# Designs tried in a protein design chat: VH-VL binders against UPF0738 protein ABC2521. Part 4

Target 1, 124 residues: UPF0738 protein ABC2521, of Shouchella clausii (q5wf04)
Amino acid sequence: MKQYKVSAIEVDEEASTVELEEEIDAQLAARLKPGKRVLVDSDQYAFIYILEDEEAFYAIRFEKNVWPALNEAHKLKTSYYVKLNEHTRLALVDMEEELVFLLENIRGNGNYGEAFEQAVNDAF

## First folded at step 11 (VH-VL)

Design s1 (from q5 with heavy chain V52L, light chain Y95S)
Fold by ESMFold2, look of step 11:
Structure s1 (fold): chain C 124 residues (1-124), chain A 124 residues (1-124), chain B 107 residues (1-107)
Amino acid sequence: as target 1 above (124 residues)
Amino acid sequence: QITLKESGPTLVKPKQTLTLTCTFSGFSLSTSGLGVGWIRQPPGKALEWLALIYWYDSKLYSPSLKSRLTITKDTSKNQVVLTMTNMDPVDTATYYCARHTFAYDSGYEYFDYWGQGTLVTVSS
Amino acid sequence: EIVLTQSPGTLSLSPGERATLSCRASQSVDSSYLAWYQQKPGQAPRLLIYDASSRATGIPDRFSGSGSGTDFTLTISRLEPEDFAVYYCQQYHKSWTFGGGTKVEIK
């Protein structure tokens, strides 16, 4: 699965813009659709928003370095858009709703591992 | 041919820990879009979802049972393991593992292949 | 959170008759996560319908699904002897939820 790391999140009161470390070329950007799912990579301490085209899945990775900004967007309950390149923005549909459910699912008995749960509790 | 099979104890005493293994063939959890879930069914009652593990090691747990559940996988052995702590007679049920499919184009999700199930009885 | 209510609880019919099974959600659900399963005694559930209306591989065209929002229907146009079973609807809205089931039995 091709992964794109988030470099920054610009948080506004109602919308947050996700910036990537590398731009996505125009042909792929035109085909991408939101997968409406947030998954976790507990080994690498990341939240993953799934994007897709007709052939494959792609990942937008929110690693620990952007969790402070992600928590700010979460507290404000903003909508999310990812800047795929200079010309294309894509709504990350259901991002906040998925994140809320996932954060609650992680808390408690250490189902994802103690270190990961502690890191999430510290950040959120 | 896609198959899944549950294995583990069929009798468990109250307060003990249940460990069930799902062994499957005909697919791999290294394949994007696939997962394995656990669903149980008390005799004569409805199906109840317990946990799901995705191809990218993301996990989800039933909110009401998350403190008692742990799901893990061993992709090289085509196995998924569910552990459930503090068993009680109300947990008597047939436990199924099932393949979960996340469709590329639309985010459709469903459990398309099921194991035969294993009845776990919790009694003194 | 979301409750799926299936009705009727039991549907007593003869082979050749049409069966109509209802699934109502307590809140609107995305039809792309709405599925129907068939289960016979002592057997695992079998996927019939996904995306509310799409037939799974190998499912005969006498099975059809419809609906959106809160109201969903499974229809079996002409019951065959092998269709007498329990049918469950299922959805995902942050967690997987199944309905209570509708038993289709021989009159």
Scores: ipSAE 0.189, ipTM 0.732, lowest interface PAE 4.8, mean pLDDT 88
Fold by OpenDDE, look of step 11:
Structure s1 (fold): chain C 124 residues (1-124), chain A 124 residues (1-124), chain B 107 residues (1-107)
Amino acid sequence: as target 1 above (124 residues)
Amino acid sequence: QITLKESGPTLVKPKQTLTLTCTFSGFSLSTSGLGVGWIRQPPGKALEWLALIYWYDSKLYSPSLKSRLTITKDTSKNQVVLTMTNMDPVDTATYYCARHTFAYDSGYEYFDYWGQGTLVTVSS
Amino acid sequence: EIVLTQSPGTLSLSPGERATLSCRASQSVDSSYLAWYQQKPGQAPRLLIYDASSRATGIPDRFSGSGSGTDFTLTISRLEPEDFAVYYCQQYHKSWTFGGGTKVEIK
């Protein structure tokens, strides 16, 4: 599964823009849809928003380095958009709702791993 | 052919920890879109979802039981393990593991294949 | 948490009759996350319907699902002897929840 790391999050009061380390080619960008799911990579300390086309899933990785910015967006309860390339932006549908759910699910007796749970608690 | 089978103790004492293993075949948890969940059913009662682990190292737990639950996977062995701490007679139930599908493009989610279930009795 | 309420609790019918089972959600549910399962005594649940209205592989066409928002329905057009079982609806919205089930029993 192709994964794209988040390089930065531009947080505004109503909407946050997610920047990627690399651009997605125009053809793929045109096919991508929000998967409406956020998953967790507890081993690598990342939140993963799932994108998809007709054939496969793709991942937007929010690693620890962007968690402070992600938390700012979370505190403001913003909508989220990812800049796939210079000309294409995609709404990360249900990102905030999924994140809220996961944050609640992660907290509690370290069932995601104590170190990961602590890191999440520190960041959010 | 897809199969799942639950294994573990069928009798647990109160306050002890239950460990169940789901061994499956016919699919792999390295496949994007697939996961394995645990669902239990007290005798004569309805179904209750407990936990889910995805193809990613991502886990979800029942909000009400998350403090007691841990789910892990060994992809190489086609196994998923559920642990549940502080067992109580009220936790007596048939425990099922089931394959979860998160479908491409459509976004459909369901449990399409189930193990036969294993009855776990919690008693002194 | 979304609560699914199934009605009736028990439905007594004869073979050949039409069965209509209701599943009401406490709040709106995306149809793509609404499923129906069949469970016979001593057996594991079996997926019948997904996406609220799509039949799973191998499911006879006498089974059909419909609905959206908060109201979903499972219909068995003509009950066969093997259809007498308990039926559960299931949804995902930040968690997986099942209804209380409807028992379809022979009159």
Scores: ipSAE 0.570, ipTM 0.893, lowest interface PAE 1.2, mean pLDDT 95

## First folded at step 12 (VH-VL; from s0 with light chain S31K)

Design t4
Fold by ESMFold2, look of step 12:
Structure t4 (fold): chain C 124 residues (1-124), chain A 124 residues (1-124), chain B 107 residues (1-107)
Amino acid sequence: as target 1 above (124 residues)
Amino acid sequence: QITLKESGPTLVKPKQTLTLTCTFSGFSLSTSGLGVGWIRQPPGKALEWLAVIYWYDSKLYSPSLKSRLTITKDTSKNQVVLTMTNMDPVDTATYYCARHTFAYDSGYEYFDYWGQGTLVTVSS
Amino acid sequence: EIVLTQSPGTLSLSPGERATLSCRASQSVDKSYLAWYQQKPGQAPRLLIYDASSRATGIPDRFSGSGSGTDFTLTISRLEPEDFAVYYCQQYHKSWTFGGGTKVEIK
């Protein structure tokens, strides 16, 4: 699965724009669809939003360095868009709802790993 | 040929921890889009989902049972392990492991291959 | 947190008859995550229908699914002897939940 690391999140009252460390070429960007799922990489301290096309899965990777901005967007309950390149923006459908549920699933029991749970509690 | 098989104790005492192993062949959890989940079925009753682990260490637990469950994997051994703490006679059930699959193009998710199940009886 | 209610609990029919099984959700469900499973006695469940209406690989065309929102239906157009089993609907919305099942039995 190809992963794209988030470099920043621009949080606004209604919408947050997710920026990537690398630009996605126009042909791929035109094919990408939101997968409507957020997953956890507890070993690497990341939340992963799934993107897909007709052949493969791709990931938007929210590592710990962007969790402060992610928490801001979460508290404001914004919609989320990822800027794939200069010309293309894609809605991350269900991002907030998935994140809310996932944060609740992680807290309180240690079964994602104690260090990871502590990092989540510190950030959110 | 895709197969899954559950193994572990068939009789446990109240308050003990149950450990079940799913050993599978014909696929690997290093493949993007695949996972293994656990589902149980009390005698004569409906199916109940417990947990799932995905092709990296992303996990998800049933909200009502999350404090009692831990799911882990060993990709090199093609094994997924479920532990469930504080067993009670109401936890008597057939426990299944099943392959979870994300469908390309559509984003659908389902459990497509199931083990035969193992009956676990919790003495009263 | 979504509850799936299946009806009837038991459906007693003869071979050759049409079976209609209902699955009702406690709130609207994305049909793309609505699935149906068949379970014969002593066997593991088998995937029949996904996306509310698409047949899984190897499933005969006498099985069909329909519905959206809160109301979903599995239809078996002409029952065969091997179709007498328990049928479960299933959905995903943050977690997987299953309905209580409908037993299709020989009258």
Scores: ipSAE 0.541, ipTM 0.840, lowest interface PAE 2.3, mean pLDDT 90
Fold by OpenDDE, look of step 13:
Structure t4 (fold): chain C 124 residues (1-124), chain A 124 residues (1-124), chain B 107 residues (1-107)
Amino acid sequence: as target 1 above (124 residues)
Amino acid sequence: QITLKESGPTLVKPKQTLTLTCTFSGFSLSTSGLGVGWIRQPPGKALEWLAVIYWYDSKLYSPSLKSRLTITKDTSKNQVVLTMTNMDPVDTATYYCARHTFAYDSGYEYFDYWGQGTLVTVSS
Amino acid sequence: EIVLTQSPGTLSLSPGERATLSCRASQSVDKSYLAWYQQKPGQAPRLLIYDASSRATGIPDRFSGSGSGTDFTLTISRLEPEDFAVYYCQQYHKSWTFGGGTKVEIK
């Protein structure tokens, strides 16, 4: 599964813009749509927003280095948009709702791994 | 071709920890969109979802049982393990593991293949 | 949490008859998140319907699902002897919940 790492999050009062380390080509960007799910990679300390086209899943990786910015967006309850390339932006539908749910599900007796849970608790 | 099988103790004492292993074949947890979940069913009662583990190391737990549950996977062995702490006679049930499917486009998540289940009795 | 209420609790019918099972949600459910399972006596559940109306692989066409919003229906057009079982509806929205089940028994 192709994965795109988040390089930065520009947090605005109403909407946050997610920047990627790698630009997505125009053809793929035109096909991508939100998967409306956020998963957790506790091994690599990342939140994963799922994108998809008609054929495959793709991952937007929010790794530990961008968690402070992500938390700022979270506190403001912003909408989220990912900049796929210079000309294409995509709404990360249900990003905030999914994140809130996951944060609640993660916390509790180390069932996601104590180190990971601690990192999440420190960041959010 | 796809099979799942639960293994572990069939009798546990109150306050003990239950550990169940799901061994499966015909699919891999390295495949995007696939996971494994646990569902239990008390005798003569309805089904209750417990936990699910996705690809990556993403997990979800029943909100009411989260504090007692831990789900882990060993992709190389095609195994998923569920632990449940502080068992009580009310936890007596048939425990099933099932393949979890995250579908493209539609976004539905369901359990399409099930193990035969293992009856776990909690009694002093 | 979305609660699914199935009715009737028990449905007594004869082979060849039509069975209509109801699943009502406490709030609106995206139809893509509604599934039906069959559980025969002494067996594990088996997926019948997903996406409210799509038959799973290997499921006979006498099984059909319909509905939207809060009301969903599983229909067995002509009951076969092997169809007498308990049927559960299931929804997903951040968690999985099942209905209480409808037992289809032979009259």
Scores: ipSAE 0.625, ipTM 0.900, lowest interface PAE 1.1, mean pLDDT 94

## First folded at step 13 (VH-VL; from t4 with heavy chain A103S D105K S106G G107S)

Design u4
Fold by OpenDDE, look of step 13:
Structure u4 (fold): chain C 124 residues (1-124), chain A 124 residues (1-124), chain B 107 residues (1-107)
Amino acid sequence: as target 1 above (124 residues)
Amino acid sequence: QITLKESGPTLVKPKQTLTLTCTFSGFSLSTSGLGVGWIRQPPGKALEWLAVIYWYDSKLYSPSLKSRLTITKDTSKNQVVLTMTNMDPVDTATYYCARHTFSYKGSYEYFDYWGQGTLVTVSS
Amino acid sequence: EIVLTQSPGTLSLSPGERATLSCRASQSVDKSYLAWYQQKPGQAPRLLIYDASSRATGIPDRFSGSGSGTDFTLTISRLEPEDFAVYYCQQYHKSWTFGGGTKVEIK
C-alpha cells in the first residue's frame, strides 16, 4: 500500500494537525476517507493510521521522530487532522481512542518485542 | 480454496505454556487488509477472541489475557503461532484460528474463514 | 468493553418456521462492525452476516440481518433442517466480543 510519512505534528489544545513529508494529489485527496484504525509496525517503530478509498488502503506513518509530538497531543487528548495538501485536510477519526487502546495493549511482557515496547514506554 | 488449520498439543498440564500453530493457504498475510486471529470456545460455551495479527507486524491482544498471550507470524510459511502461558483447567477449550478481514469497501471487520479448531485440554 | 446479550438462549422451532434472534449491545455499536455467525454441532463458526445486514458469500437469502444502535436482529425466514445450530453475534470496538449465542433447535 501507499504510505505517507508524518513529518511533523502541530499540537494545539483542541486539535492537532499532522503534516506529511509528501503532498497528496488533489484527485486522491478528494477520495480519501478515515479508516478509523491504527496499526502498529513494531519492526519499523511506527504507528499507522489507515486511510482508504473505494479501491485501496493508504497509510499515515507516525514514526519515532514524531512520537514526542504525538505524545503531547495524546496528553491533551486532542482531535487529529492530517493535511493532505494545501487545500485538503482530513479528520483522523478515532485516532486518539485507537492510540489509547494500543498503548495499553502494547505495554507488558514483550508481546510486541521488548525493544519496541521500551521505545513506546519511553515516548508515552 | 482458503483454508486454515490449527496444530499443536491437545493436552497440557497446569502452569505449562501452550503453543499453537495456524497453517493457512489461499491467501497471504502480506496482503493489506488481511490478518489472522485466534478465538477459543470452552465446551458448551460462547466464543472468546484472543489475539489477531495483521500485515506489517501489527498485533492486538485481548485486554484480559494480554499478559499471557503472544502472537507471531511467518509470512513465508503462511503460519501464525499463538503462545499462551500459565495454562489452567479453565483454559480448556477448542482453539480456532480464523482469517480476519479488514475491508475498505465500507468499514468492516470480521472473521470470514475459520479452521476446524483444536481441542486443548488442561489437566494434571 | 461492549457486552452483547443474545435472546432467547434457546429457540425451539420446526422446519419452515420463521426464526427471530436478538442481539442487544450494552452501548451503541456501529453497524459496520456487527456480524453474525452460525455454528453447527461439531463444526467451526461460519460467517453469515457482516455490516449488520450484508450476507456473506454463499449465504442463502433466507438469512437476513437488521438493526442499529444497540439492537440487532438475525432473521431466518424459513428454517431448513440444516439451519438448526447456534448463532452468535459479534461486534468490534477496539476489541472483539461475542454474544452468548442463541441455540436454534428442532421442536
Scores: ipSAE 0.635, ipTM 0.900, lowest interface PAE 1.1, mean pLDDT 94
Fold by ESMFold2, look of step 14:
Order: sequence, then C-alpha cells, then structure tokens
Structure u4 (fold): chain C 124 residues (1-124), chain A 124 residues (1-124), chain B 107 residues (1-107)
Amino acid sequence: as target 1 above (124 residues)
Amino acid sequence: QITLKESGPTLVKPKQTLTLTCTFSGFSLSTSGLGVGWIRQPPGKALEWLAVIYWYDSKLYSPSLKSRLTITKDTSKNQVVLTMTNMDPVDTATYYCARHTFSYKGSYEYFDYWGQGTLVTVSS
Amino acid sequence: EIVLTQSPGTLSLSPGERATLSCRASQSVDKSYLAWYQQKPGQAPRLLIYDASSRATGIPDRFSGSGSGTDFTLTISRLEPEDFAVYYCQQYHKSWTFGGGTKVEIK
C-alpha cells in the first residue's frame, strides 16, 4: 500500500488542511476517493486515513510528529481536507468521527500496546 | 481454497483467560483490504462480534468487551490470536474466526469466509 | 448502539414457497454495510447478501435483498430443501451487530 506522510496540518476554526511531504501526481489525484476509515499503525505510531481508487488502497499517514496539530483539529471538531497537489484537494470524509471512536477504543487496557496507548493518552 | 480454523481449549474455568488461535490459508493479511475477526455464538443465541485485526496492525474491539480482549496476528504464520480475560459461564459459546473483506472499488464491511467454530464451555 | 430486530422469529414453510424475512434497525444504517448470512445446523454462517442487495459469489438468484434506512428484507423466491436454516442480518457502524435471527423451517 503506498503511503503519503503528513508534513503539517493547517488548523482553522472549522476546517483543517492536511499537507503532504510529497505531491500526488495529477492522474492519481483525480481518481482518489475518501475511504472513510481511520486505521492505526501501532508499531510506527501513526493514524492512517484510507484513500482508494478502483485498483488499490492508499494511506495518508499522521505520524506522531503531527499529533499536536491533529489534536488541535480534533478538539475544534474541524472538517479535514488533504492537499493532494497544487490543483487538487480532497475531503477526508468521516475523519473526525473515525478518530473519536478509535481514540476511545484504544484507551483502557493496553490491548493496542502499552507504549502506544501511553503515547496516545499523552497527545490526546 | 480459503479456509480458517479455530484452535484452543474447549473447557475453561471461571476467571481464567481464554486464548484462541485462528489459522488460515488461501489468503494473507499482507493483502490490502483484508482482516480477520472473531465472532461468538452462545448456544441457541445470536452472533456477537468481538474483535477484528486488519492487514495493517490496526485493530478494533467490541466497545462493551474491549477491556477483556486482545487480538494479535502473526502474518508470516497466517495466524490471528484472541485472548479474553476473566471468563464467566455466560461466555460459553461457539467461537468463530472469519475473514473480513471489502471491495477496494468501494467499502463493504462483511465477513465472507468463516471457520467451522470451536465450542468453549466455561464451567466449574 | 444500533439494534437489529428480525421478524418473524420462525417461519414455517414448504419447499417451493416464497420466504420474506425482515430486519429492522433502531436507527438509520448505511445500506452499503448491511449484510445477510445463512447458518445451517452445526455449520458456520455463510455470507449471502452484502450492500443490502448484492449477492455474494456463488449465491443463487432465488436470494435477493432490498431496503434502506431502517427497513431491510431478504427474500427467497422459491425455497429449496437446502434453504431451511437460520438467517441473520448484520450492520456496521464503527462496530458490527447482528440481528437475532429468523429460523426458516420445514412445515
């Protein structure tokens, strides 16, 4: 699965814009749809928003270094958009709802890994 | 041919920890879009979802049972393990593992292949 | 919490008859996450319908699903001897829940 790391999140009062470390080419960007799911990479300390086209899944990775900005967007309950390239932005549909449920599912028993749960509790 | 098989103890005492292993063939959890879940069925009762683990190390737990459950995988061995703590006679059920899948042309959340199930009785 | 209520609890019919099974959700559910399963005695569930109305691979045309919102239906147009089983509906909304089942038995 191709992964695109988040470099920054520009948080505004109602909308947050997710910036990527690398641009997504125009043909792929035109095909991408929001997968409406957030997954966890507990070994690499990341939340992953799934994107898809008609052939594959792709990942937008929110690694620990952007969690402070992610928490800011989470507390404000903003909508989320990812800037795929200079010409294309895509709404990350259901991002906040998925994140809220996942954060609650992680807490309370160490069953995602104690170090990972600790890191989540510290950041959120 | 896709197959899944549950293994583990068939009798446990109250307050003990149950550990079940799902061994599968015909697919791999390195394939995007796939996961393995656990579902149980008390004798004569309906199905109840417990947990799922995906092709990434992402996982989800039933909210009401999350404090008692741990799901892990060994992708190289095609195995998924469920641990459930503090067993009680009401947990007597047939436990199934099943493949979770959805089309990458969209998202359809269902369990398409199931193991034969293993009956776990909690008594003493 | 989304509760799925299936009716009737038991449906007693003869081969060749039409079976209509109901699944009602306590609140609106996304039909793309609604599925139906068949379970024969001593066997694991088998996926029949996904996306509320799409047949899984290898499922005969006599099985059809419909509905949206809170009301969903599984129809078996002409019961075959092998169709006498328990049927469960299932939804996903952050977690999976199943209905209580409808047993289709031979009259």
Scores: ipSAE 0.587, ipTM 0.859, lowest interface PAE 2.1, mean pLDDT 90

## First folded at step 14 (VH-VL)

Design v2 (from u4 with heavy chain W55F Y56W)
Fold by ESMFold2, look of step 15:
Structure v2 (fold): chain C 124 residues (1-124), chain A 124 residues (1-124), chain B 107 residues (1-107)
Amino acid sequence: as target 1 above (124 residues)
Amino acid sequence: QITLKESGPTLVKPKQTLTLTCTFSGFSLSTSGLGVGWIRQPPGKALEWLAVIYFWDSKLYSPSLKSRLTITKDTSKNQVVLTMTNMDPVDTATYYCARHTFSYKGSYEYFDYWGQGTLVTVSS
Amino acid sequence: EIVLTQSPGTLSLSPGERATLSCRASQSVDKSYLAWYQQKPGQAPRLLIYDASSRATGIPDRFSGSGSGTDFTLTISRLEPEDFAVYYCQQYHKSWTFGGGTKVEIK
């Protein structure tokens, strides 16, 4: 699976724009659709939004360095858009709903790994 | 040929911890879009989802049971392990492991291959 | 949490008859995440239908699924002896839930 790391999140009152470390070329950007799923990578301390096209999955990685901004967007319950390149933005449909479910699923159990759960509790 | 098989104790005392292992072949959890879940069925009753684990260390737990469940994997052995704490006679059920496939078109949010199941009886 | 209600609980029919099984959701369900399973006595469930209406690999064409929103139907156009089993619907919305099942038994 191709992974795209988030470099920054620009949080506004109703919408947040996710910036990537690497731009996505125009042909791929035109085919991408929101996968409407957020996963965790507890070993690398990341939340992952899934994008897809007709052939494969792609990962938008929200690593710990952007969790403060992600928490700001979460508290404001903004919509999310990812800037794929200079000309294309894509709505991350269901991002907040998925994140809310995951944060509650992680809370208080030790069953995602205690260090990971503590890191999530500290950030969110 | 895709197969899954459950193994573990068939009798457990109240308050003990149940550990079940799912050993599978014909696929790998290192493959994007694949997961393994656990589902149980009390005798004569409906199916109940417990937990799922995917590629990466991504996992989800049934909200009502999350405090009692831990799911882990060993990708090199093609194994997934479910641990359930504080067993009670109400937890007597057949426990199944099953493969899940993420579909990039949204068409595969279900369990396509199942193990034979193992009956776990909680004595009291 | 979405509740799936299956009806009838038991359907007593003879081979050759048409079976119609209902699955109703407590709120609208994406039909792409609606599936049906068959479970024979002493066996694990088997996937029959995915995407509400698509047959899984190796499933005979006498099995068909339909529906959208809150109402879904599994139809067996002509029951064969091997079709007497319990049938479950299942949906996904962040988590999986199953219906209570419909037992199709020989009259």
Scores: ipSAE 0.542, ipTM 0.855, lowest interface PAE 2.4, mean pLDDT 90
Fold by OpenDDE, look of step 14:
Structure v2 (fold): chain C 124 residues (1-124), chain A 124 residues (1-124), chain B 107 residues (1-107)
Amino acid sequence: as target 1 above (124 residues)
Amino acid sequence: QITLKESGPTLVKPKQTLTLTCTFSGFSLSTSGLGVGWIRQPPGKALEWLAVIYFWDSKLYSPSLKSRLTITKDTSKNQVVLTMTNMDPVDTATYYCARHTFSYKGSYEYFDYWGQGTLVTVSS
Amino acid sequence: EIVLTQSPGTLSLSPGERATLSCRASQSVDKSYLAWYQQKPGQAPRLLIYDASSRATGIPDRFSGSGSGTDFTLTISRLEPEDFAVYYCQQYHKSWTFGGGTKVEIK
């Protein structure tokens, strides 16, 4: 699936804005909807929020470099919005709830790999 | 035609590790929206979800059993493997693997095709 | 964890009768994540209903699902001999959980 890496997270008290390394074209951005799921890529040290349209899934990748910012948002229990392009923002519905569940599932579980677990424990 | 089949030992001693393999056909774990899960059922009892692995290699485990479970996939062989450590007589059950579906046409989470299951007895 | 409670535990009916099975959740469940399964003796579960009310492929129209929030229902309009089995509801919310099952047996 097409993947978009997060370049930065601007954390506000109520809402966090997710910035992407790559801008999404207007036509695709208009079709995208939140998938309401977060997946784990333990091999590449990433949390992945799933987006979707009528044809395919897409991935927003929160890699290790943005975990400190992600943790700040998590601590504040903010809502999350991704800036798809200059004119379109999309709510990442259930992002916080999914993240909380995954963090609990990972902690104390070496099945994701000890290095990954440690990285998560250090960041969150 | 979609099929799944569980294989592995049918008798395990207490404290040993159970390793089960799910071999499937008719679909690929490289397909977006698909995964494979494991569900068990003690004799005469209800169903209990254990783990799931997605096409993206993301893994989720039952919160109560996560410390004992490991799930992996070999997409090229159409196989998913579940390991469960420190087996106990209470873990005696029929173990099923099933195809998990996450549809982008809607937000669905279910198991649409199941193996016939394999009875695993834990006894000294 | 969301707990699903199915009732009744056993339902004794005759062929041709209407069966109504209840599934109650300990907290609200998105209907998109509510499914029903049928399991006959010695067999694996079979998906009947997904999205609370959508029939899976090949499922007869005598099976129907309804409900929202915390209360969901599986209805078999006219029981056929092959319908006598155990039925499970299932939900997804940060985990997958199943109900305790309802056994539909012949009277």
Scores: ipSAE 0.019, ipTM 0.670, lowest interface PAE 4.9, mean pLDDT 92

